# Designs tried in a protein design chat: VH-VL binders against Small ribosomal subunit protein mS42. Part 7

Target 1, 220 residues: Small ribosomal subunit protein mS42, of Schizosaccharomyces pombe (o74379)
Amino acid sequence: MSFQQRFARALDVGYKNFLSKDAVRNIFAYDNHLRGLVQKECKIHQTPYRVPSDLMVQSASDPARANLFNYSSQLVNHDFFFSGLISPERPSADADLGAINLKPGIDASFGSFGELKSQMVDVGNSVFGDGWLWLVYSPEKSLFSLLCTYNASNAFLWGTGFPKFRTNAIVPLLCVNLWQYAYLDDYGLNGKKMYITKWWDMINWTVVNNRFQATRIESL
Short names: E, the ipSAE of ESMFold2; O, the ipSAE of OpenDDE; V2, 0.75 times the mean of E and O plus 0.25 times the DockQ between their complexes.

## First folded at step 2 (VH-VL; framework fv_lacutamab)

Design e8b (from e8 with heavy chain N54Y; at its last look DockQ between E and O 0.04; V2 from the best seeds 0.00; counts 0 for: pae E 8.6 > 2, placed apart)
Fold by OpenDDE, look of step 2:
Structure e8b (fold): chain C 220 residues (1-220), chain A 121 residues (1-121), chain B 107 residues (1-107)
Amino acid sequence: as target 1 above (220 residues)
Amino acid sequence: QIQLVQSGSELKKPGASVKVSCKASGYTFTSYAMNWVRQAPGQGLEWIGWINTYTGNPTYAEDFKGRFVFSLDTSVSTAYLQISSLKAEDTAVYFCARDTYRYSYGAFDIWGQGTTVTVSS
Amino acid sequence: DIQMTQSPSFLSASVGDRVTITCRASQSISSYLAWYQQKPGQPPKLLIYAASSLQSGVPDRFSGSGSGTDYTLTISSLQAEDVAVYYCQQSYSTPYTFGGGTKVEIK
């Protein structure tokens, strides 16, 4: 599987008002590198090559497979991040109807979308080191919240969202990449805040809503 | 090694009910949503709905609300489709298919072999 | 609901020919588009996901392209084993919807 093929349009034109095609190409080159590393780790551990999500789950509880986990997890995070973005050709997400369905929950949890944006920008900017910032939903609490994970960790496994432990189960809805390679090309060392600010405008709220609806438990 | 295995063919009369099983193996069952797809004889593919295997929350296409019910037994990594009040028009092959939407663009990358349900008087 | 219009419904070509199948969505689906191959008596098989990503194990003669509402599946050199019905599917929003299918035969 070629990550580059998955985002061919982004490689050609970048994400307007967010990431240049050169920045995207650099990120995708890193992704390809990780995929190669995953393959090497699979050989080392005599594990058949699988999609990163399967490998991530399989290796998560095995300290001996820490590298396999890290590489596969980062690939999953990458995919989740980019698949949550609007089309590279889309000028804005302002007309995205998906946000409407999320409004009641977002308002209840954060006060408003504006407040959510502000918090994600501020929290993301305050994160020291490499990591990911997530918007997650708790079915049990019926609340949205922010979660920060470091390095290649993610909200799928290293939050509290294991099916085995439903009491604090969380479902990832979106994330922003806070690794330096994600924003340095276009925004520089002091541009992290602007990077996250611009990222907000690139969120595909239809996709986010679909993820939310797939998880939301209907009230009886 | 990753596979979905469905239950065998069913022959039912109108008004009866049927329950099709889909057993997953080779991967973490609760990490992927499970889709159900129907294909009538000589016809195209129809999406019935999907179930979140993590939460158990089902989503149905409008045409399938009411008589079609998704359920899970996570202890044996199995998804179920139950159809009640069967009609002749329900005659079709029913597929379960794993969805990658949770992590990516939501393609059905793993399919069951299909279960033929025939409704005849 | 998003409607998927697939064309042509039927295609007959010779071995080695370039074959193109088109799928049009009623609205933009942001590359949330998959292509499947189904042979008689078998379940569909995923060929392409995310509009242009080749599924593992699929021959590279298969390729996908497109954006927005218009997408294309291409077989660069049709082989005898490619005789099947092909379907596009959008996964941008529920309900998921499939194209009507394209039956590909060899002359």
Scores: ipSAE 0.392, ipTM 0.810, lowest interface PAE 2.1, mean pLDDT 90
Fold by ESMFold2, look of step 2:
Structure e8b (fold): chain C 220 residues (1-220), chain A 121 residues (1-121), chain B 107 residues (1-107)
Amino acid sequence: as target 1 above (220 residues)
Amino acid sequence: QIQLVQSGSELKKPGASVKVSCKASGYTFTSYAMNWVRQAPGQGLEWIGWINTYTGNPTYAEDFKGRFVFSLDTSVSTAYLQISSLKAEDTAVYFCARDTYRYSYGAFDIWGQGTTVTVSS
Amino acid sequence: DIQMTQSPSFLSASVGDRVTITCRASQSISSYLAWYQQKPGQPPKLLIYAASSLQSGVPDRFSGSGSGTDYTLTISSLQAEDVAVYYCQQSYSTPYTFGGGTKVEIK
């Protein structure tokens, strides 16, 4: 199912108390523009067109394909961001339940969900420029932490290029889009803090927990 | 309908034990944390702790560690609060309350009717 | 532990009056704040969660506001059935703590 079809209800009505339908439509218009740019880059570099996640991996270490990496990475980040939100189409009665399973690890890493919220708002608001803020998990350390990536960079490939350590990479669980295009329409240039605060209430903690549980199963 | 029904009032002497039950109905018991709150006569509300109804792992406020023990019987959707070595200061109404975790907030959306425990010589 | 200071302890107002109850936390609690109504002989009833979100089935004359350390419950037009004690509660960190309560009466 296409990216547009997976989020048809959000495009129709937005995310109540978070993003208006016009803001969502503008973000998705940009996403569609990036998909066009990916196709052009594939033609220029005679690279077979593939899904964005494959293109991201294949272009990550090649400076000549920096545009292809940036565009495909941003598409992957968009998907991860929107997939982590409480859906307006099928509001999950269990969206908050996933937080219960995450609570021991979040408490150990940050003190509480409230402290995590405070840190994400403070760190996200302090980012000067465009980028992404991530909640990540380290299987080796058994700890959650925050990671900030700049521009189109992401947490999926953190430490995976020419690995120097033979350790497990961090696992991304959640992200928030800190690019101005994500919040400008509804919050204005001075509204980044409020945008991140409202985003917090939209997190589908069951999705976050599913991503966390898949990491533990995969690593066994 | 969603309900929490607690056991009846108890009159106890100092040093005795009491076990308060809280039976859930109308929802999946193991999907929501259970909190315990007390209210001494004419006083406000005091949080005792919570129990993860899926794992059985409890968390207690510091003042309640030791003599206060949470337990579950998931086969009958029931949470328990046991208080040992009762003191006169334990005289209170004891409530169970379901935790929604709505947006990661610990809000108590369903409460039991309360169980009065009276400790006197 | 986070201390919740609730004010006033008591208020008396007429039917139709706008009533405001305040709650101050000893540190920032990032909207991890709920409001409860408790009538005599009854358990508390959730009115507001996440500082400003109205619980299902609660009349819209109730509203919550505030951020950081300072939070407010407002009853836009007091009704006879609103006679109760009102409590705030933080869920930012354990132990969860309640305000001391505000007893609301009709003149």
Scores: ipSAE 0.016, ipTM 0.661, lowest interface PAE 8.6, mean pLDDT 87
ESMFold2 (binder alone), look of step 2: mean pLDDT 94; pTM 0.956

Design e8c (from e8 with light chain T94R; at its last look DockQ between E and O 0.03; V2 from the best seeds 0.00; counts 0 for: pae E 14.4 > 2, placed apart)
Fold by ESMFold2, look of step 2:
Structure e8c (fold): chain C 220 residues (1-220), chain A 121 residues (1-121), chain B 107 residues (1-107)
Amino acid sequence: as target 1 above (220 residues)
Amino acid sequence: QIQLVQSGSELKKPGASVKVSCKASGYTFTSYAMNWVRQAPGQGLEWIGWINTNTGNPTYAEDFKGRFVFSLDTSVSTAYLQISSLKAEDTAVYFCARDTYRYSYGAFDIWGQGTTVTVSS
Amino acid sequence: DIQMTQSPSFLSASVGDRVTITCRASQSISSYLAWYQQKPGQPPKLLIYAASSLQSGVPDRFSGSGSGTDYTLTISSLQAEDVAVYYCQQSYSRPYTFGGGTKVEIK
């Protein structure tokens, strides 16, 4: 199923108390525009079209294809962001179950979910310009932490360089879109803090926990 | 090999201060929260609070806010509990205990041997 | 604060007896419960975590059960070395709280 089909209900009604349907439709229109730009970049570089995640990886260390990386990375980030939200089509009564299961680890890393929220709101609101805020897990350090990435950069390839022997990789678990197009329509230029605060209530912690459990399985 | 070694027993007068140390060995100190628990003579266990060993941020149970201060020296993998303005009711054994990230349900799997603080006039 | 009500406060049993200790939380704690054993002059030792999971190195005569607000520690066949005080502890929310303890002795 296409990206737009997977989020058809959100396109139809938005995310109650978070993003209006018009804001969601504008974000997805930009996503669709970026998909067109990826097609153009593939033609320019004589690269067969692939899914955005493949193109992101393939172009990550190639300065000649920086545009292809930026566009494909942003598409990957959009998918990760929306996939981590409580769905309006099937709001999960179990969304908070993941938070309960994550609590010991979050407490060990941040002190509490309340402290994590406070840090995400404060750090996210302090980002100048456009970018993404991530919750990540470091298997090497056995802890959760926050990471900011600028523009279309992402946490999936952060610090890896893709060498076989790298041991300090991080695994992204959750992100929030801090580009102005994500919050301007509903929150205005001065509403970034409120946007992040409202976003917090939309996190599907079961998705976050599933992402975390997959990381622990791979690291074990 | 994993252990927490606490400083020795203390005899204090009311109004004095005490600082208990808890030195960790055999594991990555900053990856596990450190808790403090006390046990008055003949009584049960009472959670005092904990400190995030990565950030240094402490959290205290409400009844212990004010006179009880947690601190760290991560360069020597040591946590500290300082108690000011000691009262007779502070007489207890004080334990440090490692909170585990490996048990998603928050259990204390490694405990220090305990430090007896006696407050007597 | 979540109060943990532990019963009985004292228990006397013969070697080989099955003993049970209960712990009741003032609200649901969703299996965020640990059991500890403490012998005189020693720190507590973790027996059970997550309500029912046996800690490594603990004899399998110890078991934990329960959910919601009601939890039980069972010693299937009491041994002389099991003379101790037993505590439950919730970690659902801070402050973390302990039950009042159950002293187990041999008749």
Scores: ipSAE 0.000, ipTM 0.437, lowest interface PAE 14.4, mean pLDDT 84
Fold by OpenDDE, look of step 2:
Structure e8c (fold): chain C 220 residues (1-220), chain A 121 residues (1-121), chain B 107 residues (1-107)
Amino acid sequence: as target 1 above (220 residues)
Amino acid sequence: QIQLVQSGSELKKPGASVKVSCKASGYTFTSYAMNWVRQAPGQGLEWIGWINTNTGNPTYAEDFKGRFVFSLDTSVSTAYLQISSLKAEDTAVYFCARDTYRYSYGAFDIWGQGTTVTVSS
Amino acid sequence: DIQMTQSPSFLSASVGDRVTITCRASQSISSYLAWYQQKPGQPPKLLIYAASSLQSGVPDRFSGSGSGTDYTLTISSLQAEDVAVYYCQQSYSRPYTFGGGTKVEIK
C-alpha cells in the first residue's frame, strides 16, 4: 500500500482549516514520486529496498549515495510531518493534554507556547527556499530550540560526520514542511505565513509529548 | 541483514533471576528504541516496556515495574532484559523488537526470534 | 491506558475467501495502529503500519483501513500460508497495547 493509503481520511476530506484534500493529494503524489526514486537508487547502489529511515541512515555518510539520502530523508521528513498532525476529523488541538507536559520546558526555553508559535511562524516565514523548520530538544542542555534545515536535510542526522560524530545531541519533536509544494495549492505565493499559522493548530501535542518523554529519564 | 538475535532458552526456579540478551545487527543500534514484549503460553502479546538506546532511559508498563530491568551495551549493540525474583507466571517467550516511533508511527518492524523463559520448581 | 478490542477471536475460512479482522480502540489513536502476523513458533511479523501502510515484502492481499477508533485488517484472498494469529497494536501512546489476537484457520 502506498503512503497515500496511510492517510486515507486526509485524502478524502483534507485537514479542516489547514489543507484541502486536493492539496493533500498533490503532496502525497510527490511522496509517491520520491518513493519511486528511492527504489531506483536502491537498484543503482545494489541496496535492498527498505523503509526510508533505514536507507536514510545507511546513505548519510556516503557522498556517492547522495540521491538515495535526499530522497529517503525527504520521505522520513514527510512522514514525520504528517504523523505529527491531529486527525483530520479532530476539531481542535486545544484540548490536547500533551501540551501540558511540555509547558515547563517550553516556558523555560521560549517563555510561552504563544511565543513559541510566534517564533515558529516568523522564522518559518523568513526561510528562503525549500526546507523544514523543527522544534528540537537537547537532553544535555534540557532546552528546546528551533532548527531550520534546507532541502531534504533533517534534524535526525543534524551535523556532519554521521554516524561517527555526535548527531543525537538533539531530538526532533515536530516539524513543518516549508517546501513550496506544501502550501502553494491552498495559500499561494504570499500565503506561507498563514500556512504555518494554520499548521500550528493542527499539531498533535500528544505525539509531540510522547517523543519528548522518550528523551527523559523516568523515576528521577 | 537487519536482525535481532536473542539469547537461548532459560529454565529457572522461582526466586532466581534471568538475563536475556538481544543483539542488533545491520543497522545503527542507537537510532531506534528497543521494545520488550512478552507472550505467555497460548496467550497474546504484552508490552513490557521500551528503552531509549541513545539515552539508556527505560520505560516500563505498570505491571512490570520493579522486577524487570532494561539495560544496554551499546559497544556491542545489545539490549538486555533482566527479570529478578522469578515467578511461575513469568513463564513466557520474551521478544525484543525495534521501534520506529522516531521516524514514523512506532510500529515494531524488526523482531528477535524470542527467548523462552520457563520458571518451574 | 488505551484498550484494544479485537474481533473475532477465531476465524475459519476457505482458501480464496475474503477475511476481515477488526480492532477498536478505547479512544482515538489517529492511525497509530499496526497489524502483525504470528505463526507458530515464530515472532510476530509486521504486516501493516500506520493503519494502512503495507510493510515491505508483505503480499498486497493484505490491507489495512480505518481511522479514529475503528480499524480493519483485510485479506482479500486467504491463502494456506496465511494461517496464523493476527494482532493489532496501538502506538499512539505508551503503554503500547495489543489486541487480543485473531486466530485464522483454513477450513
Scores: ipSAE 0.046, ipTM 0.698, lowest interface PAE 3.8, mean pLDDT 90
ESMFold2 (binder alone), look of step 2: mean pLDDT 94; pTM 0.951

## First folded at step 4 (VH-VL)

Design g1 (from e8a with heavy chain Y103F; framework fv_lacutamab)
Fold by ESMFold2-Fast, scan of step 4:
Structure g1 (fold): chain C 220 residues (1-220), chain A 121 residues (1-121), chain B 107 residues (1-107)
Amino acid sequence: as target 1 above (220 residues)
Amino acid sequence: QIQLVQSGSELKKPGASVKVSCKASGYTFTSYAMNWVRQAPGQGLEWIGWINTNTGNPTYAEDFKGRFVFSLDTSVSTAYLQISSLKAEDTAVYFCARDTYRFSYGAFDIWGQGTTVTVSS
Amino acid sequence: DIQMTQSPSFLSASVGDRVTITCRASQSIDSYLAWYQQKPGQPPKLLIYAASSLQSGVPDRFSGSGSGTDYTLTISSLQAEDVAVYYCQQSYSTPYTFGGGTKVEIK
């Protein structure tokens, strides 16, 4: 199912109290533009077309394919961001059920969900330029933490799918898009704090928990 | 439809133990945290702690550590609060309460009717 | 621990009046605030969560507002059935703590 088909209702109505339908449409138009750029880069470099996550990993260490990496990484980040939100197709009571399993770890790492929210708002607001803020989990340390990545970079390079040359892999669980195109239209240049605050209310904690539970049955 | 039904009132002597039950119905028991709240006669509400209904792991407020013990029987969708070495100051109505569907916000949307525990000699 | 201070402790008003109850936290709780209604012999009933979100089935005359440390519950047009004790509760940090309560009566 295409990205646009999976999020068709969001294109129609937006995310109430978070992103207007015009903002969603602008982000999706950019997503579609990036998909066209990925196709062009694949032809230029004689690279077989694959899903964006495979292309991202394949191109990550090749300076000659930096554009392919950037475009495919941004597509992966878009998908991860939108799939972590409560869907307007299903504004579900179930969205918060996963929080019960996350609470002990969140409490141990941050003190509470409230304190995690405050830290995400403050850290995200302090990101200079364009990037992404991630909630990540370290299975080796049994610790949740926050990670900032810039431009089109991502947290996946430290976890599953990255060649394991590092001793302390992390797993991304949740992210928020901190590029200006994500918040400028609805929140303005100085609106990152309100944007992240409104984003918090849209988090699908069941999705976050499903991602977290995957770390229990899979080594990194 | 969604209900929490608690056990009946208890009259106990100082030094005794009491076990209060809270039976859930109308929802998936293991998908919501269970909280315990106390209300002394004529006074306000005090949070005792919560138990993770999926893992059975409890968390207690500092003032309630030691004598207060949470447990579960998931096969019958029931949570328990046990108080040992009862003191007169434990006299209160004890409520169980479910977190709202936005568990991350920590509000309690469904409450038991309360169990009155009276400790007197 | 986060301390919650409610005011007033007691309030007497007429049917149709606008009633305002305030709750102040000892530190910022970032809208992690709920309001409850408790009638004699009954358990508390959730009215508002996340400072301003109305619980399903609660009449729209109830509303919540505020941010940081200061929060307000408003009853836009008091009804006889609204006689109760009202409590605020913070869930920003454990232990969760309640305000001292506000008793609302009809004069």
Scores: ipSAE 0.341, ipTM 0.725, lowest interface PAE 3.8, mean pLDDT 88

Design g14 (from e8a with heavy chain R102T Y103F S104E Y105L; framework fv_lacutamab)
Fold by ESMFold2-Fast, scan of step 4:
Structure g14 (fold): chain C 220 residues (1-220), chain A 121 residues (1-121), chain B 107 residues (1-107)
Amino acid sequence: as target 1 above (220 residues)
Amino acid sequence: QIQLVQSGSELKKPGASVKVSCKASGYTFTSYAMNWVRQAPGQGLEWIGWINTNTGNPTYAEDFKGRFVFSLDTSVSTAYLQISSLKAEDTAVYFCARDTYTFELGAFDIWGQGTTVTVSS
Amino acid sequence: DIQMTQSPSFLSASVGDRVTITCRASQSIDSYLAWYQQKPGQPPKLLIYAASSLQSGVPDRFSGSGSGTDYTLTISSLQAEDVAVYYCQQSYSTPYTFGGGTKVEIK
């Protein structure tokens, strides 16, 4: 299914108390624009790859393909962001089960879920310019931590973790989109703290737990 | 088990104040908004307002501004509704109800058992 | 404020009957609608959220449908334990508002 088809309900009704349907539509319009830019870059570089995650990986170390990397990485980040949210189609108390299963690890790394929330709000609010805030897990260290990436950069390329290249992973579990186009419509330029606070309550902890149980970075 | 347990019934004189409690258990108190709903004898449901359990910020329906005050004690996972200067028309069952102010689509999935407040001269 | 008009106010039907309750909003509420069941002396119980999603533990004879301003709750085969007052509620904007209720009784 296409990106828009996978998230059709969000496009129709938004995410109540978090993102209006207009904000969702604007993000999806930007996603479609990026797909057009990817097609242009694929033609320029005559690449055999077509899937955004493959394009991102293939272009990551090539300065001549910086545009292809940026556009494909942003598409991957969009999918990861939306797939981590409680769906308007099936809001579920099952998200609490994911949180229960994650609690020992979150407590060990941050002290509590409340402390994790506080740190994500503060760290995310301190990001200057456009970027992404990630909750990541290190299997080797048995530690959860926070990572900021800027512009279209992502956590999939930090410290290894790509399924195509490495066997040990820094596992991205969750991200929030801190680009202005994500929060400007609903929260304004000074509303980043409120946006992240509202986003926290939209986290699908069952998805986060499923990602945590995996030994591989999820792709599209 | 997820539960909201409210304080017992109250019989008050006009002009008195009452404070109803709603104690949550079985979930993370600060992750869900708390709503207050009133039901007068033989009548339907009427929304009073909600309080953000993380920030403590309340929102009231216009008809309930002034005499109705929401508060929290997060250390014991308890929400409170205080009504001052009680009037006969305040006679009702008062319910607290959990709403995921960001997770669900504004549906109240867990309710307290209700507190009957009777105001009579 | 968004006004919720619920009909009928009272309904009497036999066990096994199909029962339909209607709720109409004064403006489009984009499926931000819940249905509740309230039995005498008890708090309301959530049946349906997001206009058509069945709450966990609720029998599948209950279903919700509708969009825009018009919504319905259907009980496909009425049972004796379904005697209750049913309420719709919009959560599209504050203040949240409830319908006037429908009292369902068995003949």
Scores: ipSAE 0.000, ipTM 0.427, lowest interface PAE 16.8, mean pLDDT 84

Design g15 (framework fv_lacutamab)
Fold by ESMFold2-Fast, scan of step 4:
Formats: structure tokens, sequence, C-alpha cells
Structure g15 (fold): chain C 220 residues (1-220), chain A 122 residues (1-122), chain B 107 residues (1-107)
């Protein structure tokens, strides 16, 4: 199912108390623009068109395909961001149940969910320019931590989110889009703290837990 | 109108199997985890485990792994507890309970079934 | 596993008395604690969640307090209908565990 089809309800109604319908539409318009750029780069470099995650991995270490990497990486990041949010169609069905399994690890790493929230707000607000804030897990250290990536960069390159990078130290579990186009219309230029605070209430902890549980199976 | 209704009492012989049902009504079944709790005659409460009603994934306390199995029928908002190879020490009242757990609010069992008495005797 | 030690196991008090029941966890449970009331032949009833939050419909003579490892349920003025067994429960980590219970009787 296409990106737009998977998040059609969000495009129609937005996310109550977090992102307006217009803000979601602006992000989707940029996403669609990036898909056009990916198709163009694939044609220029005679690269078979594949799903964005495959293109990102394939182009990651090739300076000649830096544009293809930058565009496909952003598409992967958009998908990861939206798939971590509570669905407007079923907001109560997917939320919170997964947090039961995460609480001991979050408490050990940050002290509490409240402290994690506080740190994400502060770290995210300190990001200068455009980027992404990630909650990541290190299986070898049994430790959750925060990671910032800038522009088109992502946490997958240092994590086990893709099978090709399974030997890397960290696995991404959650991210928030900190590009200006994501928060400007609803929150203003100085609204990153409020944006991240509102985003927190939209996190689908069941999805975060499912991603975390996958690391346990893969670490074997 | 929010309620959990359990199946009737069961009298079984050692080695038999029993399946207890817990039917939910008045709320969205898949939005809350379902827990199972046992109470032996004259004893306190003992947690058996919980099942994620959205995914169907169960979690069992160590002492209950193997013979105790949780299942769901989401089309009729019903959770089930099955106990195989029944032993005399399984004699107890079995309760289902709804869990209000949220990351920002500690969990509690706010709605309980009336209990199902399972008696295992020769 | 987190062990919940509840005390006393039994108490007898007069109507109007202030009653306190204590629950101690083997490690910090960050206020992930609930209190239940169970009368003979009935399922448990939720009284307090999040260590100190009163459940809707529960009389305000019931209150909870505590943090870390030590928690207390207080009945400010015991009534005849409060005769029951009271249980604490932690929901901080699985397996969830209950205290051994406190049987409250009227003198």
Amino acid sequence: as target 1 above (220 residues)
Amino acid sequence: QIQLVQSGSELKKPGASVKVSCKASGYTFTSYAMNWVRQAPGQGLEWIGWINTNTGNPTYAEDFKGRFVFSLDTSVSTAYLQISSLKAEDTAVYFCARDTYKFSLPGAFDIWGQGTTVTVSS
Amino acid sequence: DIQMTQSPSFLSASVGDRVTITCRASQSIDSYLAWYQQKPGQPPKLLIYAASSLQSGVPDRFSGSGSGTDYTLTISSLQAEDVAVYYCQQSYSTPYTFGGGTKVEIK
C-alpha cells in the first residue's frame, strides 16, 4: 500500500492537538516531490526503481549517488515518523499497551518516561537547522539513548534497522521530524518545544515496543 | 454498562482440561489489556499473566508457563483462559480484569469479572 | 520479581477509627501501585491507582500515599461497610505482584 494510502486519514483530518490537516498536506506534498526526484535520479544513474529503503541502503556509500541517498533517506524518515504516531482512525487501540514492556528499560536509561520526554524536548529544541531526533536502543549495552541526525541523515546507518547493517551498535525505535516544514505552520519558527511536547502525546508505544522486541530476536 | 462476564463454575478430574471465558461489553475491547488473576481458597491474589487484546500476544508469570494458555475472539469481545493437565493445586477462583495501563498513568485493574470457580478433585 | 510485603496481615478497629495499611516493595516502583478492596464472595474493587489517585465512586475517607518503595492506604474514619481484605499491587514491571492482604474487622 502506498505512503499516501497508508496515512490517508491523517491527510484528510490531521492529528488532533498535534498537526493540522494543512501541515500534514504540506509534509505529504514535500514527500511526493522527493519521490519525483528519486525517479529522476534512478533514471540518470540507470538504477532500477525500488522501495525507498532499498535505494537508501544501495546508495549510502556511493558519493556519485549522493542525491539519490538524500532523497530516499528522507522518504524512509517520513515513513518512520508517521508510522510511530497514533492513527486518527484508531487512536486508543494502538496506544500505551506497549509501554508496559518498555518502562523498566526507559527507567534504567533515563529515570522515567517523564525524564525521557523532558530530554527529548530539550535536545530537540537545541537542534540548529533541519534534522531528526531519534530514540535508539543498543542491544550490546542494553541502553536506550537519544540521537540527532541532520538534513537527510538517519539513525539506520548506525543501527540494525536494516539487515545489511545488523552489526551496527544501535537500532532506531522512534523519531520526530524537526525540519521547519513540519512545524512552522502550526507552531511558528520558535515553536519546537511545543511541537515536540504535542508530538509526545501522539506516540504509538505499541509500535515502539514492537520495534524494540524485534531487536531481542535479532540480537540472538 | 462496562462489564466483564465470566463462564460458570467447573468441576474437573485431575488430568482434564478447562476453558474459562470472559466476555467484555460497554467499551472498545482491543484498547485495554486483559489480565488473569487466581485466588486459591482462603488465599490472596496471584497474577497469572496478561494478553494484548490488539495483537493477541500473551505474557505469563513464570509459575504459569506451559499449562496455561490465553486466547481471544475479538469478533465477540471475549478472552479465554485454558488450563491443561489439571492438578489439585489449580483449584481456585479465576478472575479476568481490565488493565488501564498508560505510560503517563500507572496501570490498575478497574473492571473485574465476577470470577469462575474451578474445582479439581478425584 | 518485585516482592510486595503488606502489613499488618490482620487488624481490628472501631467505627470512626483511623486505619493505616502499609505496603513495601523490594525495589522502587515509581508510584505504579494500586489498592483493592475485596469482600467475601466478590471480586476485588479498585480503590486507589497511581499510589494516591482516588477511583471514581470510592468514598473520600480512603486515601493513598507514598513513593519509592513504601506506600500506605489510609481510611480516615472506618465504617462498618469497610470490613474486607485489602490488597496492594505493583504494575511497574511484569510479573505484576500483589501484597499478601490485610483483613480489616470491626471490634
Scores: ipSAE 0.012, ipTM 0.533, lowest interface PAE 8.4, mean pLDDT 86

